# Ledger of designs, part 30: VH-VL binders against Beta-1,4-galactosyltransferase galt-1 (galt-1)

Target 1, 206 residues: Beta-1,4-galactosyltransferase galt-1 (galt-1), of Caenorhabditis elegans (o16374r189to394)
Amino acid sequence: KMSICVPALFGNGYDAKRIVEFIELNTLQGIEKIYIYTNQKELDGSMKKTLKYYSDNHKITLIDYTLPFREDGVWYHGQLATVTDCLLRNTGITKYTFFNDFDEFFVPVIKSRTLFETISGLFEDPTIGSQRTALKYINAKIKSAPYSLKNIVSEKRIETRFTKCVVRPEMVFEQGIHHTSRVIQDNYKTVSHGGSLLRVYHYKDK
Below, E stands for the ipSAE of ESMFold2; O stands for the ipSAE of ESMFold2 at other seeds; V2 stands for 0.75 times the mean of E and O plus 0.25 times the DockQ between their complexes.

## First folded at step 17 (VH-VL; framework fv_spartalizumab)

Design n4 (from m3 with light chain Y56A; at its last look DockQ between E and O 0.79; V2 from the best seeds 0.68)
Fold by ESMFold2, look of step 17:
Structure n4 (fold): chain C 206 residues (1-206), chain A 120 residues (1-120), chain B 113 residues (1-113)
Amino acid sequence: as target 1 above (206 residues)
Amino acid sequence: EVQLVQSGAEVKKPGESLRISCKGSGYSFTDYWMHWVRQATGQGLEWMGIIYPGDSYTNFDEKFKNRVTITADKSTSTAYMELSSLRSEDTAVYYCARHDYDTGYPLDYWGQGTTVTVSS
Amino acid sequence: EIVLTQSPATLSLSPGERATLSCKSSQSVLYRINNENYLTWYQQKPGQAPRLLIYAASERESGVPSRFSGSGSGTDFTFTISSLEAEDAATYYCQQYYDYPYTFGQGTKVEIK
């Protein structure tokens, strides 16, 4: 049982086709529920229609939210609120919850293993409450979707300031945007995964 | 440019241990997998195992699991393969090879090979 | 363990002829999430390390002449040299990198008559 929390999705220039790819690819990987937080008033018509379609078909849970003002820093604190809300929605319900943006994908390195099998292996130690790994920025030579036949890249960069997490939600007391801030008991652990078994890719169109 | 330089040829007796080094240069050593592959004279390629130096993850062909150790030293950008309890059948050329998983470029650079002879 | 079976074992042809090599996998090496095949082709000349020619079943490595190509998907793969040159005399290996252990085929030796 796996879920994804997308803590912020603004409609400013977002490509509806990219969100379709995100939802469909992650469903194929075995994600059973996707929570998307957005200000629906700010979505363009194509994006709004797409999100409503998936919400009506029970593929996503679309959650409307509005900040009182939209400044750097205030937006960061608003994302902490959506992250906390999403964590609580999954506590006691889902086994593994991912926190990432809509253009980011967790993928297994060993191709014969499913995402669930890979994550289950990383959490075999019952004291592990969360796993985080570095985000890799990928510029594709062929402008293709993450599930396209030819996903050949022109360059990659790793950004260690940005990591993404997968957690056991029942073991996390406080979740940040890029890390687990606190587990529920002192004997539970947060772990940094070095990338041998699980990768997170951010696909740039440019 | 990318280079993989292996340690020199060795002659060993049955029952001894073998340790081959592979120094990588011209790339970020911790971001690429390193494979070990051997080839007996006149025979095909045999995959032995792999290491990801970034987190020290290893995997081995079961044929070698109890005899092979693969390690990496990040400070010198060097991978090591050790094979214990040598037999005459371990006589082969041993290669290290680099793998860039993220770009789909498996085994794009190979070491020059290390010839190992195991004889009584 | 995934077994790769190559055929023929030896292929003897004249310069300018087309060489066709087969690699058959005991299990699919197609990753359906990204629709890519995790299969490579290498060239090895006597006394040398193998050289990567083709990755992802059909993608030519940089600096590899256009006469070399790969095709196929899932379990059946083909490597083609469209017009043989004398320098192409070598043994050619396929390898899968879908599942551990990352096995090789037994090789196809290409000889120039």
Scores: ipSAE 0.660, ipTM 0.849, lowest interface PAE 1.2, mean pLDDT 84
Fold by ESMFold2 at other seeds, look of step 17:
Structure n4 (fold): chain C 206 residues (1-206), chain A 120 residues (1-120), chain B 113 residues (1-113)
Amino acid sequence: as target 1 above (206 residues)
Amino acid sequence: EVQLVQSGAEVKKPGESLRISCKGSGYSFTDYWMHWVRQATGQGLEWMGIIYPGDSYTNFDEKFKNRVTITADKSTSTAYMELSSLRSEDTAVYYCARHDYDTGYPLDYWGQGTTVTVSS
Amino acid sequence: EIVLTQSPATLSLSPGERATLSCKSSQSVLYRINNENYLTWYQQKPGQAPRLLIYAASERESGVPSRFSGSGSGTDFTFTISSLEAEDAATYYCQQYYDYPYTFGQGTKVEIK
């Protein structure tokens, strides 16, 4: 009932351990399908093997995208294309779709509730097509793993220009990287969630 | 310096309503939960409820159903707790306390307490 | 609602002795996604607001002396003062923040003989 779209893997700033953490923790949270868009020519060998392992085990859907030509600004337009493709793959298929990067986690605030229960509550109003939540940056210099049990935070900040969305894909006409641009009907709406029930963390360890 | 400053002591009669303010300073008011906790004389701590000022989300103990209202004013960095239909059992010191879910430090800063007496 | 039961109700000890306090939860407060226990210990001296000592069952808050420690997981938790000092005379409370309402234990009063 829940999926994640990772619209692009940016450069080679990720290592395989981060990908393993991302996939395993989100699977534990009840994410059933993760769509990953990547230019495989830009990935190191460890990364490629890790992604192939999860693709072969049906934990992810790996989509190799190749732009016909490299141009100034093409990265921005390429991301819009992957976001749109992923939205369409989920329309009529999944109930809730998240759009985020590998180092980002949607996390329920109330620990006795599952992620699905939390998201279902946020979409109880049937006119809501998307929920947008501000990104929180967390730096854990003493810990080697994001969102670990004994994570000590040395920096915390809210970036209001960067938000991440969870959507009902069948209700979204046009999706951006950080917002829903348009819902399918005038009486459907996008909502900014203030963080009381759902948080989005971006883990920095560099 | 983080500070939570509460409104002053009150004496109330049964059936009246109580409203306590808690002004936060020295931190980003909307990024932290605010809890309300009370303590009758010589008794333990009793959790009453919570607000997230960033989106006004609230939750409370069912013991106070229909009697408690928790609000926040972001422009003044002030949280409010109202308790209606007061009873002698509501005589207590009422605390506000700050909570940062992101770091796992629940009630790291507390207000000075507001003594409320409900009698006669 | 999760009920926290503390024992003993009162602990009367001499300076230098080891104090051991128990907090038992009616339900697990272990969040299995991150393997963290959502349990906190507070100290309250007469006439004062409570002070946070331990969070996540075992992590000391900044500025808390090393003689204070916490341990346990799931439903059974222990708070220890390794060498009791006169200033440690207080009531100690556990609290869970796993599920609403975020309940407290009844408290353990530590007295200095």
Scores: ipSAE 0.627, ipTM 0.834, lowest interface PAE 1.4, mean pLDDT 83
ESMFold2 (binder alone), look of step 17: mean pLDDT 92; pTM 0.936

Design n5 (from m3 with light chain Y56D; at its last look DockQ between E and O 0.68; V2 from the best seeds 0.63)
Fold by ESMFold2 at other seeds, look of step 17:
Structure n5 (fold): chain C 206 residues (1-206), chain A 120 residues (1-120), chain B 113 residues (1-113)
Amino acid sequence: as target 1 above (206 residues)
Amino acid sequence: EVQLVQSGAEVKKPGESLRISCKGSGYSFTDYWMHWVRQATGQGLEWMGIIYPGDSYTNFDEKFKNRVTITADKSTSTAYMELSSLRSEDTAVYYCARHDYDTGYPLDYWGQGTTVTVSS
Amino acid sequence: EIVLTQSPATLSLSPGERATLSCKSSQSVLYRINNENYLTWYQQKPGQAPRLLIYDASERESGVPSRFSGSGSGTDFTFTISSLEAEDAATYYCQQYYDYPYTFGQGTKVEIK
C-alpha cells in the first residue's frame, strides 16, 4: 500500500546504522517497499552487505545507478531521472509513494493512527494526486535503532523552503525532489499540508 | 520568555457567547499547537480542543461540538476560543496552553487563566 | 475516547512520607514505533495554572525536583513523591496525548497533615 523512493544515495552522510534505522522504522510504520538508487562502486563493504541483506529479504529494491560523469549538474539530472524511474515503478502498483532521503522520516502526529491511516485521510479527496509538507531539521541524539524517532533534541529548525512529497503515483506525470511538477489531468491537484497531521523530520548527528 | 496572555475575567448570562483571546509571545506562534482547557471551581481539568495555527487545523472534544469555535490570527499571534449558548455549567476558569509536539513537551506553557461566570 | 482513572481521589500524608498516585488508561498510550508512552503529569495549586512535571510517563521537566518521578507503561502509570514537602500539597492530574480528545484524569488531591 505504501512505498518510499530514495532517489540518490552517495557517501556524504550515511552509514549502515542509519540505513538499518531507516528501513526498520519505516517497515514498522507499514512501508512495504523501499526503492534505493545508488552508485554501488561508491559503497563501502558494510553498506553494500547491509543493502544486499534487505534486498534479499524483499524489503528494498536496490537499483545500481552509475552516473557516467560526476559533475554537480549531471548529478542533479541523475536525481531527476531516478525520481522519474521510481515514480513509474510504482504507477499502477502502489497506492501512496513517498519521496525522501535516508535521514528523513514521515511521522503521523496522532499516535493512535498508523501512517497509512494518516495518509489516507490526507488523500480522501480523490482529486488529490500529491501532498507535500515542510521539512523539519532536528539535531538529535539518537538513542537506539530502529525503535526511536523520538530522541533528546538539542536543536530544531523549521525549513519551509524544502518540502517532501507523498503521491498517488498514477496521478503524477512529472515528479521533482521537493514538489510534484505536473499531475496527469487538469482536475487533479497538488496540496501543501501545513504539518498538523503529518510531519517530516530530517535527523542529523552531532 | 515564552508567554501566553489571556483576556480578562467575564460575567455572562445564560444563552450568551464567550470569546477569550490568548496572545502568544517569545516563540514562533505558527509552529506550536494551542490547546484550550477549562476547570470549573473545585473540579478537574477538562480538555476542550486544539488548533494548529500553521494550517488552522482544529479538533474538539465531542462534548463541545457545535458550541465551540477555535481560531487563530497569525498576524497578531493570538488564538481565540468562542463558546456559544452558555449555561451555568460553563462557569469555569479557561486556559490556553502551548504544545511543542516536535520535542514532546505537551502543555509546557499555560496562560494565566480567564475566569468566566455564567449567572442570571 | 481514552479514559484516565486516577486513584486515590484524596491522599492525606505527613511531611517526609512517600506519596504514590495511580493513573489507569482505558487504552494503551504506548507508541510502538518509538516505545514511548504518551502520558503526562501536572501539578496544580489553588488559583494557579497547572504545572508540567512529568512527560512521556517518566521524564522530568526541567526545574522539577528529583523527588517527583513517574513510571509505568501501556495502561498503568504511577506518580511518586519520594519525600513529601509542605509545598507539594496540590492536585495532581495525568493526561494522555495519544489520541484525540487529549483527556485528563479526574485528579488526585494530595494534602499535608
Scores: ipSAE 0.616, ipTM 0.829, lowest interface PAE 1.7, mean pLDDT 83
Fold by ESMFold2, look of step 17:
Structure n5 (fold): chain C 206 residues (1-206), chain A 120 residues (1-120), chain B 113 residues (1-113)
Amino acid sequence: as target 1 above (206 residues)
Amino acid sequence: EVQLVQSGAEVKKPGESLRISCKGSGYSFTDYWMHWVRQATGQGLEWMGIIYPGDSYTNFDEKFKNRVTITADKSTSTAYMELSSLRSEDTAVYYCARHDYDTGYPLDYWGQGTTVTVSS
Amino acid sequence: EIVLTQSPATLSLSPGERATLSCKSSQSVLYRINNENYLTWYQQKPGQAPRLLIYDASERESGVPSRFSGSGSGTDFTFTISSLEAEDAATYYCQQYYDYPYTFGQGTKVEIK
């Protein structure tokens, strides 16, 4: 009932350990499918083996995607294309779809509630098409798997310009990287969540 | 640096209402949860409820749900706890306490306590 | 509702002795996603507000002496004072912050002979 779209193109410099942690932690949270966009020719052997393992175990869907010309503007528009493709793959299939990067995690604040229970509560109003919440930046506690939700040395910041969304894909007409641009009908809503029940953390290694 | 300052002691009659303030200073008030905890004389600590001032989310122990109201005023960095239909067993010291969910889950700073006596 | 049961109710020991306090939870407070236990220990001296000592079952708060420690997982937790000092005379409470309401144990009073 829940999926993740990782719209950033997967390229060189990714740590296989971090990808394993991302997939395993989100699977434990009840994420049933993770969509990853990558140029498979650019992957090193260790990363290819890791992604193949998870693809063969039906944890991820790899989508071969090549950005034909590298430029900052083209990179951003390429990400918008992957966002749109992923939205369409989930429309009519997945109840809730998250849009985030590999170093970002949506987590429930109340530990006795699953991620699905938390999201379901935020969408109990049937006119809500998306929920958007601000990122929080956290330094990692230690370099081990899995990453802790805590940090011991951090500057805590909430940045309203940097937000991430969870959506009902069938209610979204146009999805951006940091917001829902349009819903299907005018009476459907996009909502900013203040962080009391759901948080999204951007983890920075130290 | 971080301080939680509560309103002064109160003496009440059964059936009246109680309102305690807790002013936070030395930190970003809207970024931390505020808990309310009480303690009757010679008894243990009893959790009453919580507020997140950033979006006004609240939750309460069911024992109090129809009698307790927890609010926050962001402009004055002050949380409030109101308890209605007071009974003699509501005689206690009432504490506010701060909690940062992002860096840990403990109550790291406590108010000085507000002594409330309910007598008939 | 999660019930925390502390034992013993009172512990009377001499300076330098080891104090061992138990906190048992009616439900697990282990969050499987991050493998952390959502349990905290507080010290309360007469006439004072509680003071945080241990969070996440075993993590010592900054400025807390190293003689204080916590251990355990799931439902069974232990708080230890390795060598009692006179100022350790207090009541100690565990609290869970896994599920609402965020309940406390009933307390263990530590007395110094």
Scores: ipSAE 0.604, ipTM 0.826, lowest interface PAE 1.8, mean pLDDT 83
ESMFold2 (binder alone), look of step 17: mean pLDDT 91; pTM 0.928

Design n6 (from m3 with heavy chain W33Y; at its last look DockQ between E and O 0.78; V2 from the best seeds 0.65)
Fold by ESMFold2 at other seeds, look of step 17:
Structure n6 (fold): chain C 206 residues (1-206), chain A 120 residues (1-120), chain B 113 residues (1-113)
Amino acid sequence: as target 1 above (206 residues)
Amino acid sequence: EVQLVQSGAEVKKPGESLRISCKGSGYSFTDYYMHWVRQATGQGLEWMGIIYPGDSYTNFDEKFKNRVTITADKSTSTAYMELSSLRSEDTAVYYCARHDYDTGYPLDYWGQGTTVTVSS
Amino acid sequence: EIVLTQSPATLSLSPGERATLSCKSSQSVLYRINNENYLTWYQQKPGQAPRLLIYYASERESGVPSRFSGSGSGTDFTFTISSLEAEDAATYYCQQYYDYPYTFGQGTKVEIK
């Protein structure tokens, strides 16, 4: 019912514990498939083994995505290509698809509701094709594993200018990295959610 | 410094309406939930409802059967609680309290309380 | 609606004694994703607003003396004052933040002999 697209993962900023945490916590929240786009040649050996393990166990779809460097900035087109590819992989298959970075987590505010129930409520209006919400950066005090979703904080830096999306893939014509650019019909909508029921956190471990 | 300052004490008659304000300062008003809690003399705490000023989301205890309305004015950083069709049982101290969801601290700051007396 | 039942209703103890308060929830308040219990303890002295002491069932708020602690998981929670001081005379409330309405327990009044 739910999937995550990680349109770019670069290996020198994250370790294998973070990948395990990302995959396991999102699986517990009801995410059924995670699509990860990366250049495997740029990953360290521990990262490669971890991603291969989860791919072999059908928890992720790992997509090796390598572009040659070009002076015209081909990388931007590569990012749009991974976002578009992931959107198409989910169209007609997945009810709700999240687009976020590897270290970002969508969190339901009301704990008696699952992530799926929360998202379903936000999409009760059948004309809504996407929900966009502000990203929050939080430095969290690590008290136990799992490290993410802990709310015991040694330092708080809340940045709300950047956003992340969850979409109905079949209703989106053009998806960007941080927004839905276009829906397939004029009466379909993109909506900004203010954070009362759903939050998205970017966790730091410095 | 975080402060929640509530409007002053009120004396009401049954059937009237009550409106209490709670002005928040020293924090980003729209990024925190505001709760309303009341306490009759010599009794326990009773949760009434919540607002998220950032998107105006509200939720209430069903005990109040559409008698309660909670609103917020972002331009003045002030939350309001209105209780209509007052009864003598609504005599209580009413509190607003801030909820910092992001850091796991539910009601970390409380207003000073507003004493409301309903008598005929 | 999640009902929180506190016991005892009143606890009368001497300074230096250990106070143990119970809060039992009608439903689990453990969120399995982050393994945290959405259960909080407050202290309220006469004429004052409540004061947050413990959140997530066991985490002490800044500035709260170490003699205050909380434990338990799921439906059964305990609040402890390890060595009671005269200033600890108050009513203590548990509250849950798992599901609306965010209910309080009925309170335990702690008295100093």
Scores: ipSAE 0.595, ipTM 0.821, lowest interface PAE 1.8, mean pLDDT 83
Fold by ESMFold2, look of step 17:
Order: sequence, then structure tokens, then C-alpha cells
Structure n6 (fold): chain C 206 residues (1-206), chain A 120 residues (1-120), chain B 113 residues (1-113)
Amino acid sequence: as target 1 above (206 residues)
Amino acid sequence: EVQLVQSGAEVKKPGESLRISCKGSGYSFTDYYMHWVRQATGQGLEWMGIIYPGDSYTNFDEKFKNRVTITADKSTSTAYMELSSLRSEDTAVYYCARHDYDTGYPLDYWGQGTTVTVSS
Amino acid sequence: EIVLTQSPATLSLSPGERATLSCKSSQSVLYRINNENYLTWYQQKPGQAPRLLIYYASERESGVPSRFSGSGSGTDFTFTISSLEAEDAATYYCQQYYDYPYTFGQGTKVEIK
């Protein structure tokens, strides 16, 4: 019912513990499919082995993707291509698809509700094709395992320019990283969620 | 310096309405939840409801849903709680309290309290 | 809704003694995804607003003396003052943040003999 698209892994700034945490915690939240796009030539050996392990065990779909160019810290054209490919892989298959990086987690605010129940509530209006919410940057002082979702916080901020989306893939014509660019019909819409029921945490690694 | 300053004490008659303000300062008002909690004399704390000023989301204890209204004015960084059809059992000290959801939901800053007496 | 039941209603103890307070939840407040308990403890002295002491069942808030601690998981929680001081005379409340409404326990009054 739910999937995650990780449209590009930038450089080698992540370690294997991060990917294990990402996959395991999101599986516990009810994510059934995780699509990861990366250039395997640019990964260190432990990250490559970890991703291969999860791919071989059908926990993720790993897509080796060579980017034509990279721009540090900014949007680039190759990432739009992977986002579009992932959107199409989920159209007609998955009810809700999230677009985020490994250091980012969509989290329901009300702990008695599952992620699926929270998302379903936000999409009760059948004309909504996309929900976006502001990214919260978290610098956690405690790096115990699991690394994420235990927020003993030293720094947080909200970036309106940096939002992340969950979509109904069949209703989206053009998807970006920070917003849905176009829905399939004029009477369908994208909405901004203010953070009261669903949050997206981006965990800084020092 | 985070401060929550509430409106002053009130004396009410049964059937009237109560409206208490809570002005927040020293923090980003729209990024934190605001709770309303009351306490009758010699009794425990009673959660009434919550607002997230960032998107105006509210939730209330079912005991109050038809009598309580919680709002926020972003331009003045002020939350309001209104309780209608007052009864003597509504006599209490009413508190607003800030909640930083991202750090485990502590009510870390409380207003000074507003004493409300409902008597005929 | 989740009901929190505290016991005892009143504790009367001498300075230096260990105070142990119980908070029992009608439903689990353990979030299985991050394995954290969404339960807090507050101290309230007469005429004052409550003061946050413990969050996530066991994490001490900044500036709270180390004699205060919390433990437990799921439905059963304890709050401990390891060596009671005169200034600790207060009523202590637990609160859950797992599900709306975010209910409080009825309180435990700690008195110094």
C-alpha cells in the first residue's frame, strides 16, 4: 500500500548503519516497497554490500543509475529522471508513494495511528493527488541505535523551500523532489500540510 | 526567553462564556503546539485540548467538544480558549502550556494560570 | 481514551527517604517503531504551574536534579526520588502523549514528615 522512492544517493556521505536503519524502521511503519537509485561505482564496499543484501532478499529494489552530472548541494537533472522513473514504477501498483532521502523519515504525529492511517486521513478528499510538508532538520545529540526517531535534539529548523511529498502516483503527471509539479487533471490538487499530523525529519550527521 | 502570559482572573455566572488569552513570546509561535489544561481547587490536572497554530489543527477532550473553542492569532502570537455554558464545576485555574513535539512532547513552558470562579 | 492511574494517592515520608510513585496506563504507550514510551512526569507545588521533570518515561529534563528518575515500559511506570528533600513536597502527575486526549494521572501528593 505504501512505497518509498529514494531518487539518488549523493556521494558517500552515508554509512551502512544508516541504510539498515532506514529500511528496517520504514518496514516497521508499513512501507512495502523501497526503490533506491544509486551509482554503484561511487559507493564504498560496505554500503554496496548492504544494498545488495537487501536487494537479494527482496526488501528493496536497487537501481544502478549513472548520473550524467552532479551539482553539490543543489537540484540536478539526473535526480528528476530517477524521480520520474520511480513514479511510473508505482503508478497502478502503490496507493501512496513517498519521495525522500535516506536521512529523512515521514513520521505520524499521533502515535496510536499507523503511518498508513495518517496518510489515508490526509487523502480523504479524492481530488488530492499530493501532500507536501516542511522538512525538519534534526541534529540529535544521541547516536544510539536506532539513529533516527529518538530525538534528543540539539538543533531543529523548518525550511519551507525544502519540503517532501507523499503522492497518489496515479494522479501525478510530473513530480519533483520538493513538490508535485503537475497533477493529471486541473481539478486535482496538491496541498501543503502544516505539520500537525505528519512530519518529515531530516537527520544531520554532524 | 520563552514566556506565556495569560489574561487575568475572571468571575462568571452559570450559563455565561469564558474566554482566556495566552500570548507566547521568545519562540516561534507557529512551530509549537499549545495545550489548555485546567485544575479545580484541590484537584488534579485536566487536559482540555490542543492547537497547532502553524496549520490551525485542533483536538479536544470529548467532554468539552461541544463547549470549547480553541483558536490562535498568528499575527499577535496569541492563543485563545473559550468555554461556553459555564457551570460551577468549571471553577478552576486554567493554564496554557507550550509543547515541543519534536523532543518527546514535554509541556516545557506554562502560563501563570487564569483563576476562574463560576458562582451564582 | 487512555486512563492513567497513579498510586498511592499520598506519600508521607521523612527527608532522605526514597519515594516511589506508580503510574499505570489502561493501554500501552509504547511506540513500537522507535521503542519509546510516550509518558511524562510533572511536579506541581501549591500555587504554581506544573514543572516538567521526566519525558520518554525515563529522560530527565535539563536542570532537574539527579535524585529524580523514571522507569517502566508499556503500561507500568514508576517515578523515584532517591533521597527526599524538603523542597520535593509537591504533587506529581504522569501524562501520556500517545493518543488524544493527552490525559493526566490523578496525581500523587508527596508530603514531608
Scores: ipSAE 0.623, ipTM 0.830, lowest interface PAE 1.5, mean pLDDT 83
ESMFold2 (binder alone), look of step 17: mean pLDDT 91; pTM 0.925

## First folded at step 18 (VH-VL; framework fv_spartalizumab)

Design k1 (from n1 with heavy chain Y105F; at its last look DockQ between E and O 0.61; V2 from the best seeds 0.64)
Fold by ESMFold2, look of step 18:
Structure k1 (fold): chain C 206 residues (1-206), chain A 120 residues (1-120), chain B 113 residues (1-113)
Amino acid sequence: as target 1 above (206 residues)
Amino acid sequence: EVQLVQSGAEVKKPGESLRISCKGSGYSFTDYWMHWVRQATGQGLEWMGIIYPGDSYTNFDEKFKNRVTITADKSTSTAYMELSSLRSEDTAVYYCARHDYDTGFPLDYWGQGTTVTVSS
Amino acid sequence: EIVLTQSPATLSLSPGERATLSCKSSQSVLYRIQNENYLTWYQQKPGQAPRLLIYYASERESGVPSRFSGSGSGTDFTFTISSLEAEDAATYYCQQYYDYPYTFGQGTKVEIK
């Protein structure tokens, strides 16, 4: 089984339509649970209604993240707290957990394989605790197809500085946003995947 | 401008090995898949295999699995296909072709083809 | 392995006529998550490398004349040349890129009378 952790949500750059697309597309890919951390003071009424709908219908787990952002260290430590909380919520429950933002999607390259089949292949070596993959940037301005599914690129670049992880939660001790910092045993390992079997797309509103 | 330039025509004897190069220019070589496709005289197109130079992942049609090697040299932006234990049936034009997976275009640029004749 | 079967094997028509080519897949090439068919059409003239015309079953590549079109879904696909021109004499291939190996159809040769 698979889950997604979305560590923090700000209303800027996201609207209710994008949240719907994110939840629906990942559900179709076999994601069974999406963990969303929200500062509800930052959400508009449309966003609140959308998140409530999916929470009421058991598609997401909505966690109230209300720590103030007034102190410089609070934002950074708040993100580490949500990442750590989500990791722990999945340990012993979920086989594979993805850590990504609402504008990022993990996609199998071989179309005859499901996302779960692809991930299972990448973790075939039982000592692998996490897989890290570079982002690919996509301009998503198509008017006639789902905004997040249609790959339309007028210009793209691979950004290796920005990577995203899928992990076996029980094997990870410390998780960051872009990497696994520590696995629970010395013989477990983290792997950088080059993109031949699994891609993660970062969608931009140009 | 995207270009794929292949090595020149070859004449081989049965049992020998074939090695064709394909140099890509005008694009980021490691970001695109490279396919190998062949065509015997008067026959259709036959997919042989693929490489992703970014992580060296390869896949082959099973009929070639024990005879084909596909590699890439990132420093020269060149892909290579080697076919061993040649037979007269391997007489064909061999193509390399580029695939941009992220934009949904399959084989958008093709090399000029390399004619290979396997004869006694 | 997905087998693509094209028909007819040859098609001989006069200029201005409509050509309709069929490609049938042994398995569906529809990726339901994105509702996209992983099926392409290529044109190959004698002595030349193939030229990409249609991708995702129905999307025309940049610079391809509007008389070329594709349609279909799942296992049954068609390629149409609305009004044949002399330069359209060629062999046309479908290819799937849904599952390895990425097989081609055997081709349909289009001849101008």
Scores: ipSAE 0.614, ipTM 0.835, lowest interface PAE 1.5, mean pLDDT 83
Fold by ESMFold2 at other seeds, look of step 18:
Structure k1 (fold): chain C 206 residues (1-206), chain A 120 residues (1-120), chain B 113 residues (1-113)
Amino acid sequence: as target 1 above (206 residues)
Amino acid sequence: EVQLVQSGAEVKKPGESLRISCKGSGYSFTDYWMHWVRQATGQGLEWMGIIYPGDSYTNFDEKFKNRVTITADKSTSTAYMELSSLRSEDTAVYYCARHDYDTGFPLDYWGQGTTVTVSS
Amino acid sequence: EIVLTQSPATLSLSPGERATLSCKSSQSVLYRIQNENYLTWYQQKPGQAPRLLIYYASERESGVPSRFSGSGSGTDFTFTISSLEAEDAATYYCQQYYDYPYTFGQGTKVEIK
């Protein structure tokens, strides 16, 4: 079974359509629960209705959380609190937990394989506690929904800025925003996956 | 700008081994898949195998029954395909071809082909 | 292993005619989660490497003339040349990249009368 932690979703500048696509595509991939941290009272009406619908259908867990708004450094450290809370919610319950933003999709490279089959293969070595791979920003025109490789106009530009993680939550002591900071035992490993079997995309419609 | 250059034609005897190189230029070698495809004279295209140079992952058609080895050298941007225990049926033109998975453009650039003749 | 069967084996037509080629897959090559068909079409002229024409079953590669098109989903795919030109004499191959091994169809040879 698989879950996603979205450690921060602010109430400004969000597109409800992107949230619908995020939830629907990940549900189709076998994600059973999505944890979203946001200040619910400050969401616009469209976003609030959308999140309410999915919360009522048990596809997401919406967690009301307000971070002090000061500067980027404070934001980063405050976001570690939501990441830690989400890790603890999944420890002993969920087999694999993804940490990503709301418009990011982990996908298998081999299309005959499910996401769960792909992840299970990457964690076949029982000492592996986390896998990370480069986040690919696709800055290209997207001609239609849903966001996918098929719907990209032929020219695209890929930018790699960060890594994103999938973890076995019971094996992680401290999880960061883009990496696993510490596993519970010295003989457990964090692995960088080179992208041959698993990719993660952020589709940015230009 | 993107170019795939293969090693030259070869004449081999049955039982020998074949090693073909494919040098990629004009792109980030480690970010693209490299396929190997062959074609016997007057026949169709036959997929042999693939490598992702970024992490050295490989896969190949089982019909080659452990006769094929596919490798890459990132420092020279060169992929290699080795085929051992050659038979007359291995007489073909061998191609390397690039695949940009992130755009969905499979086999967008091909090498010039390497003609291999296995004769007794 | 996914087998691609192309028909007809040979198609002989006059310039200006419409060519229709079929590719049938033994298994679906549709990635249902994102509604993507993992099927391509290539053109190969004698003595040359293949040329990519169509990807995702229906998307034309840059620089490919608009007379070339593809359609279909799942297991049944069609490639069309709307108005055949002399330079279109070639063998056309479909390929799937849904599951290893990434097999090709056996080819359809298009001839100009």
Scores: ipSAE 0.685, ipTM 0.861, lowest interface PAE 1.2, mean pLDDT 84
ESMFold2 (binder alone), look of step 18: mean pLDDT 92; pTM 0.937

